VHH binders against Endo-1,4-beta-xylanase 2 (XYN2). Designs and how they scored, part 17

Target 1, 142 residues: Endo-1,4-beta-xylanase 2 (XYN2), of Arabidopsis thaliana (Mouse-ear cress) (o80596r5to146)
Amino acid sequence: NIVMNGDFFAGIEPWYPNGCEAFVVSSDPFSSEVMSADSSSGGYVVVTNRKETWQGLEQDITTRVASGMNYTVSTCVGVSGPFNESAEVLSTVRLEHEDSPTEYLCIGKTYASRDKWVDLEGTFSISNMPDRVVLYLEGPAP
Key: E = the ipSAE of ESMFold2; O = the ipSAE of OpenDDE; V2 = 0.75 times the mean of E and O plus 0.25 times the DockQ between their complexes.

## First folded at step 10 (VHH; framework vhh_lunsekimig_d3)

Design x1 (from w1 with R54K K97R; at its last look DockQ between E and O 0.30; V2 from the best seeds 0.00; counts 0 for: pae E 16.0 > 2)
Fold by ESMFold2, look of step 10:
Structure x1 (fold): chain B 142 residues (1-142), chain A 118 residues (1-118)
Amino acid sequence: as target 1 above (142 residues)
Amino acid sequence: EVQLVESGGGVVQPGGSLRLSCAASGFTFSNYWLYWYRQAAGIERELIASIYYKGSTNYVDSVKGRFTISRDNSENTMYLQMNSLRAEDTGLYYCARDWRYDSPMDVWGQGTLVTVSS
């Protein structure tokens, strides 16, 4: 797995929100505040104030990939809110080019419900190395 | 129906050891953060240990170094190895599954009694 901090053990870094809000919540009620990156406790990130399905957490992985290789990505996701049905969560890689339109690869899909955490897995390869490679998570419609 | 069933409790002398089990059914065990709580008579349940679905653990200071939480996802079972038991460890031990941002712990076991007495 090429994703750093995919289980949010060390808070949000190197992940960052794109067009939304995010904050870290410890899933261990031993603490009333966010654990530091050096703590043994794990946590999760709540993503809110999304206005579009593609808004969520992202991670720049440009320095960790090369063309011609296959990669597997695994992260842990869940959904919350006032609903009982499963919600679609996507893993997408965007390939940013200096002089051409951005390419988007949908590399994984899962369905999560409010009562469980689920792994979101995907596989991809890059034929030509772009200027920037960004892995991001897309959630259900806002 | 989602169920958690604790077992392995009993009466033991101070300094002794017990291993508790929490058998799970009715949900995808490997997807959940899991917890052990204990409750002494007349006191609120207290969280004592947690284990992430990928295996990382945390403990309250009073049990750190004496208790070890673990899980076996192939058997849908979580364990608590309790060593160097003391009288103050006496109580009902519960397993529970994950805390979400806007929800309390949503599934509890029935509890298994641990009594540490001479």
Scores: ipSAE 0.000, ipTM 0.118, lowest interface PAE 16.0, mean pLDDT 68
Fold by OpenDDE, look of step 10:
Structure x1 (fold): chain B 142 residues (1-142), chain A 118 residues (1-118)
Amino acid sequence: as target 1 above (142 residues)
Amino acid sequence: EVQLVESGGGVVQPGGSLRLSCAASGFTFSNYWLYWYRQAAGIERELIASIYYKGSTNYVDSVKGRFTISRDNSENTMYLQMNSLRAEDTGLYYCARDWRYDSPMDVWGQGTLVTVSS
C-alpha cells in the first residue's frame, strides 16, 4: 500500500493540510467542505478553510513508488456545505522536480452528493522518478 | 420520511440473551454510521456500540464481549445481539444515525425497553 494511515487512528500523519485546516474527527461535530477517509476504516479527516480547489489533505508518497510500476489509489470522500448538486472530487498526483516544472496527474474522479460517502479510485504510473511525489485530493470551489 | 424504529426489547433473566433491531427508512442506509445508546433510570444516556458505514464496530468496555452490533444494508436494518445480560443492562435502548462518526445524532428511534430481572 502506497498510502499510509488511511484509518487515521494514530492521528493525521503522514497526511498534512496544504493551504487549509485539517483535523481527525473522533467526536466533534464539524461541517466541512471535504472529508477524506479510508474506505475500510473508522476514522476520517475534515478539511476546511480551503481557498482553492487544489488545497486539501496531502501525503508524500515518494519513498513508496517506483518508476515503471502501476499503482491504484482508493479513497472514500465526502462533501458537505451549502450546495444542492453533486460536487466533483479529484485524486491527483503531483510530481515535483528540482530543475523542471511541477507536473500534475489527475488519476481519479468522482461526484459526491451532500453528506454521503463515495469511493474515489485512480490509477497512475511514473516513467521517470521526480524528487517528490505527492498525493492529494481536489474538491469543489470554496 | 426519515425514521428509525427499534424493536426486540423485553424482560429477560440474568444470563439471558436478547436481540434488538433497528429498522431504517427514508434515507441511504449504507452511507451512515449507526449507534446504539441506552438509558437507565436516573442515568444519562450512554453510547454503547457503533458501526461504521463500511462495517467496522466499536464497543464500550461494559458491553464488550457480550454485545454484538451488526448491520444489513440490504434490509436497512441494524441489530444488537445481547448475550450474558446483567441487571445493569436494564434500560431504554435507542438507535441513532449520523453521517459523521460520534457527532450529534440527527435521527433517533423511539427506543425499546430492555429489563433484566430475576
Scores: ipSAE 0.000, ipTM 0.240, lowest interface PAE 12.4, mean pLDDT 87
ESMFold2 (binder alone), look of step 10: mean pLDDT 81; pTM 0.800

Design x2 (from w1 with S30D S56K D102K; at its last look DockQ between E and O 0.39; V2 from the best seeds 0.00; counts 0 for: pae E 15.2 > 2, unsure alone 62.8 < 65)
Fold by ESMFold2, look of step 10:
Structure x2 (fold): chain B 142 residues (1-142), chain A 118 residues (1-118)
Amino acid sequence: as target 1 above (142 residues)
Amino acid sequence: EVQLVESGGGVVQPGGSLRLSCAASGFTFDNYWLYWYRQAAGIERELIASIYYRGKTNYVDSVKGRFTISRDNSENTMYLQMNSLRAEDTGLYYCAKDWRYKSPMDVWGQGTLVTVSS
């Protein structure tokens, strides 16, 4: 697993929000946002105030990847809110280039509900090393 | 709403200098490639400079050594320092970012006009 802190055990670092808000939640019985968080990892991050599906947590992995290698990404995801339906969550890698438009690779997809944490897993490889490689999570439509 | 607002344009003589600003709201610059484009009358907008997430820059040959792109992520603002201006630099200047998932409407602002004339 190439992702650092993919289960958010150590808080949010090195993840950071992109165009949204994020905060760390411990298992707190007085929390206003009750979720099924019966996990040995102990903590999780809530992402809010998204205006686009691609806004969410991301992690710069440029220094940890090389061209021609295969990588596996694994994280745990869940959704919250007033809905009971499944919501699509994607794992995407963007490849930022100095001289050309950004490339986007959708490397994993799952459907999550408010009652269950699910694994979001995917694999990828890079043919030509770009200037920057960023892994990010895309949530359901706002 | 995501917005980019250009300013700092004006009239300058050949060989002069001008500094353009681009203020962003509704998103942070930190995670995007940012761009300056220019548009002369009757011509399609052309990309002239870009700046990477951590400050690496790229320029079209006609502006290399004369223009400098920079960003201040704490103020959510990008700049274009233009030196040794030439008549060919006259045009409407726009800032832009990678507009993932946005295609149906042109999200360009009004731009800022740069006129190089004696």
Scores: ipSAE 0.000, ipTM 0.126, lowest interface PAE 15.2, mean pLDDT 69
Fold by OpenDDE, look of step 10:
Structure x2 (fold): chain B 142 residues (1-142), chain A 118 residues (1-118)
Amino acid sequence: as target 1 above (142 residues)
Amino acid sequence: EVQLVESGGGVVQPGGSLRLSCAASGFTFDNYWLYWYRQAAGIERELIASIYYRGKTNYVDSVKGRFTISRDNSENTMYLQMNSLRAEDTGLYYCAKDWRYKSPMDVWGQGTLVTVSS
């Protein structure tokens, strides 16, 4: 598996928050802005204090991917907040290069209703390995 | 909110030195290329230096050997050491952060003014 700790039973690592705050919840209902979890898990991470859509939970997956391979990333996401019907959530892979500008691959997209979990699945392939590969989710505008 | 705040600008004589700072907040500092730009009066903003999270740097020819870009990830601060300053280095200096689809930069600071004059 290229994504580690999808159930968050052992804490948040190796996930880390980018420009926001995050904490693990072992059980129960929606209580904050953006939640991310494995679809089969009982635990989830709450992402709060986001100021940008791209801020959120990230994971470096550089050492677990190879060029020419096809990968599928599946996540369960939820959004809580003062939005009307649904909010867009994106799954993105950031490809960082030492010799060129960073690339961003939107690998999946879903629309989450308020306080409901939905599946987000994305597929990607890397032709040439970058120096760093980071998976993250982009949520709605704060 | 993502913020970049430049400082360190001032007036200096030709041949002098100046060190600019860019304080960053609102993002994981070491996840992005960082850049220094400058804009002289009546001239389009130009990229002058860039730095990767692992420390690789790039410079435009006009500043090579004189300017040094660096970063301190522990302090979320990027620097521009400017030596052997020339009159043509006069301008407003900006730091910037890389972004995905709205290239090249998503965030700019307010700039810091560097004036090189005798």
Scores: ipSAE 0.451, ipTM 0.739, lowest interface PAE 1.2, mean pLDDT 89
ESMFold2 (binder alone), look of step 10: mean pLDDT 77; pTM 0.767

Design x3 (from w1 with K97R W99Y D102S S103G P104S M105F V107Y; at its last look DockQ between E and O 0.02; V2 from the best seeds 0.00; counts 0 for: pae E 15.7 > 2, grease 25.8 > 24.2, placed apart)
Fold by ESMFold2, look of step 10:
Structure x3 (fold): chain B 142 residues (1-142), chain A 118 residues (1-118)
Amino acid sequence: as target 1 above (142 residues)
Amino acid sequence: EVQLVESGGGVVQPGGSLRLSCAASGFTFSNYWLYWYRQAAGIERELIASIYYRGSTNYVDSVKGRFTISRDNSENTMYLQMNSLRAEDTGLYYCARDYRYSGSFDYWGQGTLVTVSS
């Protein structure tokens, strides 16, 4: 599992928001459109002010990956906000290249609800090492 | 090369049943989330069911209780059992591996046609 601080025991680092706002909460279990946590005693992160599905928490993993290797991503997520039976949550890797368009790999997808935390798991590999590799979580349409 | 092949579609009367199959190859099947979509004539494709690689399932309300998604990792095959079929279920049914943004076509099968008519 290459995800650092997946239960947010050490606050939000190395996670950071992309096009949205984020804050750490130690007690409120269902107050985010997209959340990532695997322990209630370690807290969780609330993500707000999303305008697009791809806006959420991200983590630069460039120094932790290499081409030709297989990697596993595992996080625990939940959602809140205006949704019904389930809300789609994605785990995506973007590959940023200086001289070409950014490439996006959808490596995991789950449907989350307010009444439970669910696993979001996936695997990926990189054929050619880009300039930057970013793992991020995408939530339902805002 | 990633390939997804749907089969099992056909013509059935209202209230009838069909079982769709999605044969997969070119990737580690047991590690991926899988999805069924359907498309009625003149309508955008809609996600109707999903199955987590560990077996957990989700459905949209319109098919819940009538459709059952399942997978057999030993056969690299996903299934959709469709019961109590209605005329509104008529359409082209697709299986998919990855999803990025509504309407995107990352890895999709060719589709299998289901027609519900008397």
Scores: ipSAE 0.000, ipTM 0.120, lowest interface PAE 15.7, mean pLDDT 68
Fold by OpenDDE, look of step 10:
Structure x3 (fold): chain B 142 residues (1-142), chain A 118 residues (1-118)
Amino acid sequence: as target 1 above (142 residues)
Amino acid sequence: EVQLVESGGGVVQPGGSLRLSCAASGFTFSNYWLYWYRQAAGIERELIASIYYRGSTNYVDSVKGRFTISRDNSENTMYLQMNSLRAEDTGLYYCARDYRYSGSFDYWGQGTLVTVSS
């Protein structure tokens, strides 16, 4: 697994919120927002005050990936909010280049019903290494 | 079979007190976080209090200092002591469970009605 700190026992790092707020919860959820967690560990992160679907928790994985390798990313996600149906959650890898347009790879997709944790797994490979590789989740419309 | 059964609801005057109970069965009570929710007429469900399996508690601001959530693991019962009740506290009150490692949220009881009216 190229994702670090999936259990959040030591805080949120190296995850960081993009365009939103995020906080670590060791136990009980007390928010109606998108949650990210390791399915086998105790802590999770609540993502709140998102304005766009692509805003949320991110992690820079540049130093842990190499060209030509196949990677699998597994996360546990949950959604909370005033919806009756399932909400789509995507796992995306953003490839940032200094001198070329940013690329986006959707590596996984799942549908989460309200107040249920679900697994989200995706795979990807990078042909040419960019300057930065960022993993993030796309959630439902705020 | 998992069961959550709320009781203790009723009609009280503003400033009054009420104690709700949630009797649980069919699961290892001490392994679960527990919640109190409420729903006023025409309004979405609101989480108002939670108690961790280890006993720590959380409250929404609107009930802080007035409501106290507690649990008795030996009796498989959770409580909500409500003091200084207000008209805006009127609603159907639900208890729910959540086990972090099961991936499941909010298994609900049937609810108990609390009416605060002069």
Scores: ipSAE 0.000, ipTM 0.226, lowest interface PAE 11.5, mean pLDDT 86
ESMFold2 (binder alone), look of step 10: mean pLDDT 80; pTM 0.790

Design x4 (from w1 with R100Y Y101R D102G; at its last look DockQ between E and O 0.11; V2 from the best seeds 0.00; counts 0 for: pae E 15.4 > 2, placed apart)
Fold by OpenDDE, look of step 10:
Structure x4 (fold): chain B 142 residues (1-142), chain A 118 residues (1-118)
Amino acid sequence: as target 1 above (142 residues)
Amino acid sequence: EVQLVESGGGVVQPGGSLRLSCAASGFTFSNYWLYWYRQAAGIERELIASIYYRGSTNYVDSVKGRFTISRDNSENTMYLQMNSLRAEDTGLYYCAKDWYRGSPMDVWGQGTLVTVSS
């Protein structure tokens, strides 16, 4: 598996918040704005205090991917907040290069309704390995 | 809380040297590009140096050969060694962190003043 610690039983690592705050919840009640969880576990991470849609929980997967391979990433996501309609949630792979612009691969998209978990699945392949490969989720506008 | 704090600024004579420090906290230091900016009076802020999380460096032409950017990931600190200082190097020096390569700067320090005068 290219994604580590999907159940968050051992804490948040190697996931980390970028431009936001995040904390692990072991129970199942919905709280705060954006949540990410493994579909087979009860633990989840709450992401809050985001300023941009692309801010959120991310994970460096550089050492676990290779060029020419096909990967599938699956996660459960939920959104909470003062909205009545569904919100778009994306899974994105960021390809960082030392000497060239960063590339972005949108690998999955889903629409999450308030206080409901939904599956987010996507696939991707990298032709040429960059210096760093990061998986992150994009949530609704704060 | 993500924070960058510059220090080491001061008054020096032309030809002198100064070493700036940028202490970082609240984020995984080794995961990010770091940058030094400066702003002279009445002039737009300019990027002068950057350092990759793997250690490679970039400089603007005006500081090449005189300034050296470095980082110590074990201490969460970035440095700017400034040699052969000139009057035109006078300004407020800022360290900054981006989100990822090519993103806008995520966090700025408060700045440290460097004055080069005879």
Scores: ipSAE 0.068, ipTM 0.505, lowest interface PAE 3.0, mean pLDDT 89
Fold by ESMFold2, look of step 10:
Structure x4 (fold): chain B 142 residues (1-142), chain A 118 residues (1-118)
Amino acid sequence: as target 1 above (142 residues)
Amino acid sequence: EVQLVESGGGVVQPGGSLRLSCAASGFTFSNYWLYWYRQAAGIERELIASIYYRGSTNYVDSVKGRFTISRDNSENTMYLQMNSLRAEDTGLYYCAKDWYRGSPMDVWGQGTLVTVSS
């Protein structure tokens, strides 16, 4: 599992929000479209004020990956919202190049609900190392 | 070289329709989120629609139900179908490709002008 701090014992780092707001909370109920947490550890991150499906938590994993290797991503997600039974949550890796277009790899998909935390798993590999490799979570339409 | 070319703008009466196109080259089109922005004179560009590389779409409230974003990966082209146009829709329309998804793209096309007037 390539994800650091996936249970949020150490707050939000190295995760950070992209185009949205995020904060660490106890195990209280929340109003959020996407979250990632290990509920047994007592902490999770709430993502709010999303305007687009791709806005969510990110983690820079550049220093922990190499080309030609297969990696597995695993984290635990849930979603809040009125009358929503479940919502699609995606795990995506973007490959950023200083002088080339950003590439996107969709690596995992699951359906999350207000009542249960679910696992989001995926795999990926990189053929040529970019300048940055960023793992991020995508939520349902806001 | 990444290149985006907008077309399809013009002058139209209120209530009319236009279809904008964004022809793309220099990157693997099917792997990227794509966006439409618009800019009225003297105002910052505003994001109005986005399309995920797997098809999901989002819109700001002011265009929801009137505008439809779509993509044709075989033609490397994104579209914006604009119906029920209003005078407030007047402006330059730009397409953009993601750099740090959610951030404004540093590579912009020339824009295509849409003028809604009687």
Scores: ipSAE 0.000, ipTM 0.125, lowest interface PAE 15.4, mean pLDDT 69
ESMFold2 (binder alone), look of step 10: mean pLDDT 81; pTM 0.810

Design x5 (from w1 with N31D N58K; at its last look DockQ between E and O 0.07; V2 from the best seeds 0.00; counts 0 for: pae E 14.9 > 2, unsure alone 64.95 < 65, grease 24.4 > 24.2, placed apart)
Fold by ESMFold2, look of step 10:
Structure x5 (fold): chain B 142 residues (1-142), chain A 118 residues (1-118)
Amino acid sequence: as target 1 above (142 residues)
Amino acid sequence: EVQLVESGGGVVQPGGSLRLSCAASGFTFSDYWLYWYRQAAGIERELIASIYYRGSTKYVDSVKGRFTISRDNSENTMYLQMNSLRAEDTGLYYCAKDWRYDSPMDVWGQGTLVTVSS
C-alpha cells in the first residue's frame, strides 16, 4: 500500500482537499458523513462542499513511486447524504508533466452507499516518471 | 447533457495559421481542465494541449511555441490558436473536458478537420 496515513490516525496529513473542504472526525456512533470503516480507535475524513466529482482528497506520492514498478492502492470509502442508492467512487492518479499535458490514470472504481464502507482498490505503474504524481479520490456526482 | 462542438478547421498553406473553437455546454465550464487532441490518419488520438481551470497550460513538444490554448469562461469557449502550421499538423482536432466526468456517449464530437498542404 503506497498510501501514507490511510487510516487518518495522525489527522489528515499528507492528504489535502482539492476544491472542497475536509475534516477529521473522531469515533462517533452518530456520525452521518463517514468515509472510514469501523471507527473504534481512530478517525476518518469527511469531504464536503464538492461541486464536481473530481473534487476530493488528494495525496502527493511523487517521492514514493518510481517508473517500471507496480503499485497497489487500497482504501475504504463510504458516501453520505439523503440518497440511498449506490454512488460511484473512483481512485485516480494524476501525472503532472512540466513539458507535456497532464495525464490521468483511473486506477480503481467501486460503488458505495451510506450504509457501509467498501474497499476501493487499484493497481498502477508509470512508464515515464512525471514531475508530480498525485493520488486522489473522486466522490459521487453531487 | 455535456456537449462539446469543435469548429474553425480548414485548408491552409504551410506556415499559415488557424484558430479552433470549442463551444461547451452542460457542465460548469470554469471548474474543469480542458484539452485539445488531434488524430492523424492511422494513428490514435493524441493529447496535444491542456489548460487548467485557473489558466496554466501544457503542450507536447511538437506544438510548443506554435500553438496556444486559451479559454473564455464568460463564453464557455476554449480556443486553440495554431501558428506556423506544418504538414504534420494535418488531422482531425477534438476538444475534451477531463475524462473523470465522462458525459453521455457524445463526449467525442465530430471534430474539426485541419489540412496543411499546398
Scores: ipSAE 0.000, ipTM 0.130, lowest interface PAE 14.9, mean pLDDT 68
Fold by OpenDDE, look of step 10:
Structure x5 (fold): chain B 142 residues (1-142), chain A 118 residues (1-118)
Amino acid sequence: as target 1 above (142 residues)
Amino acid sequence: EVQLVESGGGVVQPGGSLRLSCAASGFTFSDYWLYWYRQAAGIERELIASIYYRGSTKYVDSVKGRFTISRDNSENTMYLQMNSLRAEDTGLYYCAKDWRYDSPMDVWGQGTLVTVSS
C-alpha cells in the first residue's frame, strides 16, 4: 500500500495539512468542510480553514512508488458547507523535480453532495521518478 | 490564502549591498520551489533566482556571483542577498511560488523596489 494510515486510527501522521487545519475524528458523524478517510475505516480527518482548492491533507509517498508501475488510490471523501449542489473533489499527485517544473497529475475526480461520503478512485504511473511525490486532495472552492 | 510579502528594498549606490526578504504564509513553505523575479521599467518581468525545497539554487547569468537566494523554513521566509549592485539591477523585485504545472507562477507578492543610483 502506497498510502499510509488510511484509517487514521493512530492519528493524522504521516498526513499533514497544507495551508489549512486538520483534525482526526474517530466517530462517524459528518462534520464541516472537507473530510477524507479510507473507505473501510470509521475514522476520518476534517480539513478546515481552506482558502484555496488545493489546500488540504497531503502525504509524501515518494519512498513507496517506483517508475513504470501502475498505482490505484482509493479515498472516501465528503464535503460540507453552505452549498446546495455537488462539489468537485480531485485526487492529485504532485511530482517535484529539481531540474524541471513541478508536475501535477489529476488521478481521480468525483462529485460529493453535502454531508454524504463518496468514493474517489484514481490511477497513476510515473515514467521518471521525481525527487518527491506527494498525494493530496483538491476540494471545492472555499 | 497564500500570501507573499516582499521587503527590504531601497536606494543604494552602485557597488552597494541590499538584502530582500519574502515572508510567506498559506502553504507548507518547505515543500515548494520559490522564486525571485524582477521588473525594470519598460521591461518584462524576469526570473532571476530560484531555490528548491532541498536548498539547491539557480541563477540567471546576470546575477551569478553577486546575488544569493536562501530560505529559512523555520521562519517561512526567503531571502535575496544582493551584492555589487549595478544600475541595471534597478527594478521592482517579486517573490513567487509555483502553483500548477500549466500556470506555475500564480502567486506573486506586491514587490519591493530596488533603486541603484549614484
Scores: ipSAE 0.424, ipTM 0.733, lowest interface PAE 1.2, mean pLDDT 89
ESMFold2 (binder alone), look of step 10: mean pLDDT 78; pTM 0.775

Design x6 (at its last look DockQ between E and O 0.01; V2 from the best seeds 0.00; counts 0 for: pae E 13.3 > 2, unsure alone 61.9 < 65, placed apart)
Fold by OpenDDE, look of step 10:
Structure x6 (fold): chain B 142 residues (1-142), chain A 119 residues (1-119)
Amino acid sequence: as target 1 above (142 residues)
Amino acid sequence: EVQLVESGGGVVQPGGSLRLSCAASGFTFSNYWLYWYRQAAGIERELIASIYYRGSTNYVDSVKGRFTISRDNSENTMYLQMNSLRAEDTGLYYCAKDWRYLKSGSDYWGQGTLVTVSS
């Protein structure tokens, strides 16, 4: 798996907020339900105070991807806010180069209604490895 | 390399107090939930306190009102203030950054610090 810590049981790392605030929500570790669970769905991250659609939680996946390989990224996303309709959420891979312009690959797209979780799946392949590869989600306008 | 080093243990009389420390390194301290465990002789290790990402805390019933878990992200240190200590609080105290690994039997804690409550 190229994406680490999808369940957030230990905390937010190696995810990090870009241009926003983030905090982990999880079940009480003292509950019988949490202590007996084998599920990876025990927690989630709330992202707040975004100023741009591209700001949010990111993860550096540089060391876990290789050129010419096909990868699938699956995430579960939810959106809350003052909108009445569904909001578009994109899965994006940012390719950063030391001496060339940054590239952005939209690898997946979904529509999320208010306060409901939906699956977002995307696929991508990198022909030439950049200096850094970052996975992040693009959400609705703040 | 992840390192967790417990300290502050010692011998105290019933009703006494101790303050344990957990010095952490090798990971982004502020991004992790932190936990205190203890293990009495002949008993399985038990979770006794946790402090979440946003600072909320939880305690096992036996230590509620007597123990306080806290963290200083600027110093990469977690604390356990132990008041009104009882004989049954005697044991090795460990800090951890992932209870899941402890649940599975993995070693993700330090050497522990010994707390002995005795008359």
Scores: ipSAE 0.037, ipTM 0.358, lowest interface PAE 4.4, mean pLDDT 86
Fold by ESMFold2, look of step 10:
Formats: sequence, C-alpha cells, structure tokens
Structure x6 (fold): chain B 142 residues (1-142), chain A 119 residues (1-119)
Amino acid sequence: as target 1 above (142 residues)
Amino acid sequence: EVQLVESGGGVVQPGGSLRLSCAASGFTFSNYWLYWYRQAAGIERELIASIYYRGSTNYVDSVKGRFTISRDNSENTMYLQMNSLRAEDTGLYYCAKDWRYLKSGSDYWGQGTLVTVSS
C-alpha cells in the first residue's frame, strides 16, 4: 500500500485538504460529507465545506513512486447524507509537469454509503516521471 | 436516469479521420471524469482516453498523438477526434463516466458507435 497514514494513527500528515476543511477525529456522529479512513482502529478524517467534486484530501507521493513501476493504492471511505443514496468516490492521481499540462489518472472508484466504510482500491503506473505526483480523493457533487 | 448516447461512427479508409460524439444526460456533466472505451470483437472493453472535468486529458499509448478527447460542458457532450486511423482501431466505441466500468457490474454501456477501418 503506497498510502501513508491511511488509518490516521499519526494525525492527518501527510494528507492535507485541497479547497476544503478537514480534521481528525476518533468518531464524529455529525459528519456531513465524504469521510476517509482505512480501518475501525485508529481515527478518521472528516472533510467538509467542499464546493467541487475534486475537493478533498490529497497526499503528495512524488518521492515514493518511479516510472515503469506498478502501484496499488488502498484506503477506506464513507459518506454522510440522505438515507437513500450511495455516493461515488474516486481515487485520482494527478501528474504535475512544470512546462506541460497536468495529467489526471482515475485509478479507482467505489460507491460509498452512510451505513458502511468501503474499500477504495486502484492500480496505476507512470510512464514518464512528472515533477509532482499527487494522490487525491474525489467525492460526490457538493 | 443516466444516459450516454454515442454517435459519429462509420466506415473509413486507413489514414482517414472520424469524430465521435457522446451526448450525456441524467447527471451533472461538468462534475465528472469522462472516458472513451473501445471493444474489438472477442476482446474486453478497453479504456483509450479520458478527460478531467477541468480539461486535462489522458490517452493510452496506442492512440496518443492520433486521437483527441474534448468536452463541451454547455452542450453536455464529449467528443473523440480520431485521425490517422488504422485497421486495429476497428471496433465498437463507448463513452462512460466511470473509468473502471467493467468492475462496477453496472451496465451504463449504450449501444456504442461502430468504427470500421477497411479498404
């Protein structure tokens, strides 16, 4: 698993929010948006105040990847909201190049519901090493 | 309900060009990654191109430089411009809003649009 601190035992690092609010809790009965955690042991992070589907937690993995290798990403996600709908949650890698357009790889997808944590798994490889590699989670429309 | 309708396929000679369209409804088009898949006879559907809702694009190596994916959020339509077509590009082309569609078990596949590259 290339994801660091997926159970949030060490707080939020190296995860950080992108365009939203995030905080670490052991539990939070009043969560309103996409949640991210990998197990029931340890804590989880609540992500709120999202205005776009791509806003959520992200993690810079540049120093942990190389071109030509296959990687697997695993984490656990849950959502809060209305009783009747599951929500699509994506795992995406963006490849930032200094002098060319950013590339985006959707590496995993799952449907999460308020009742259960679900696994979000994905696999990717990088053909041409970019300047920065960022793994992030995308949730449903706000 | 989600609906994706492919069009623009046809018969073309090697080296020719086609532009495929994907008309979408039933979801907030501007919020999703969009994908083109193709399926040759007897082979699983394969992802060939994707476009992020902020505009960045990705391609598999076999189509890079020949195919261009684009989107028009005001018309809820995605396009695939296919240039320099080869015989191996022959197949049924599908659009989707989910990259790993085969894993989901959901049949969001429409009829697709057939592309035949032959002399």
Scores: ipSAE 0.006, ipTM 0.155, lowest interface PAE 13.3, mean pLDDT 67
ESMFold2 (binder alone), look of step 10: mean pLDDT 77; pTM 0.773

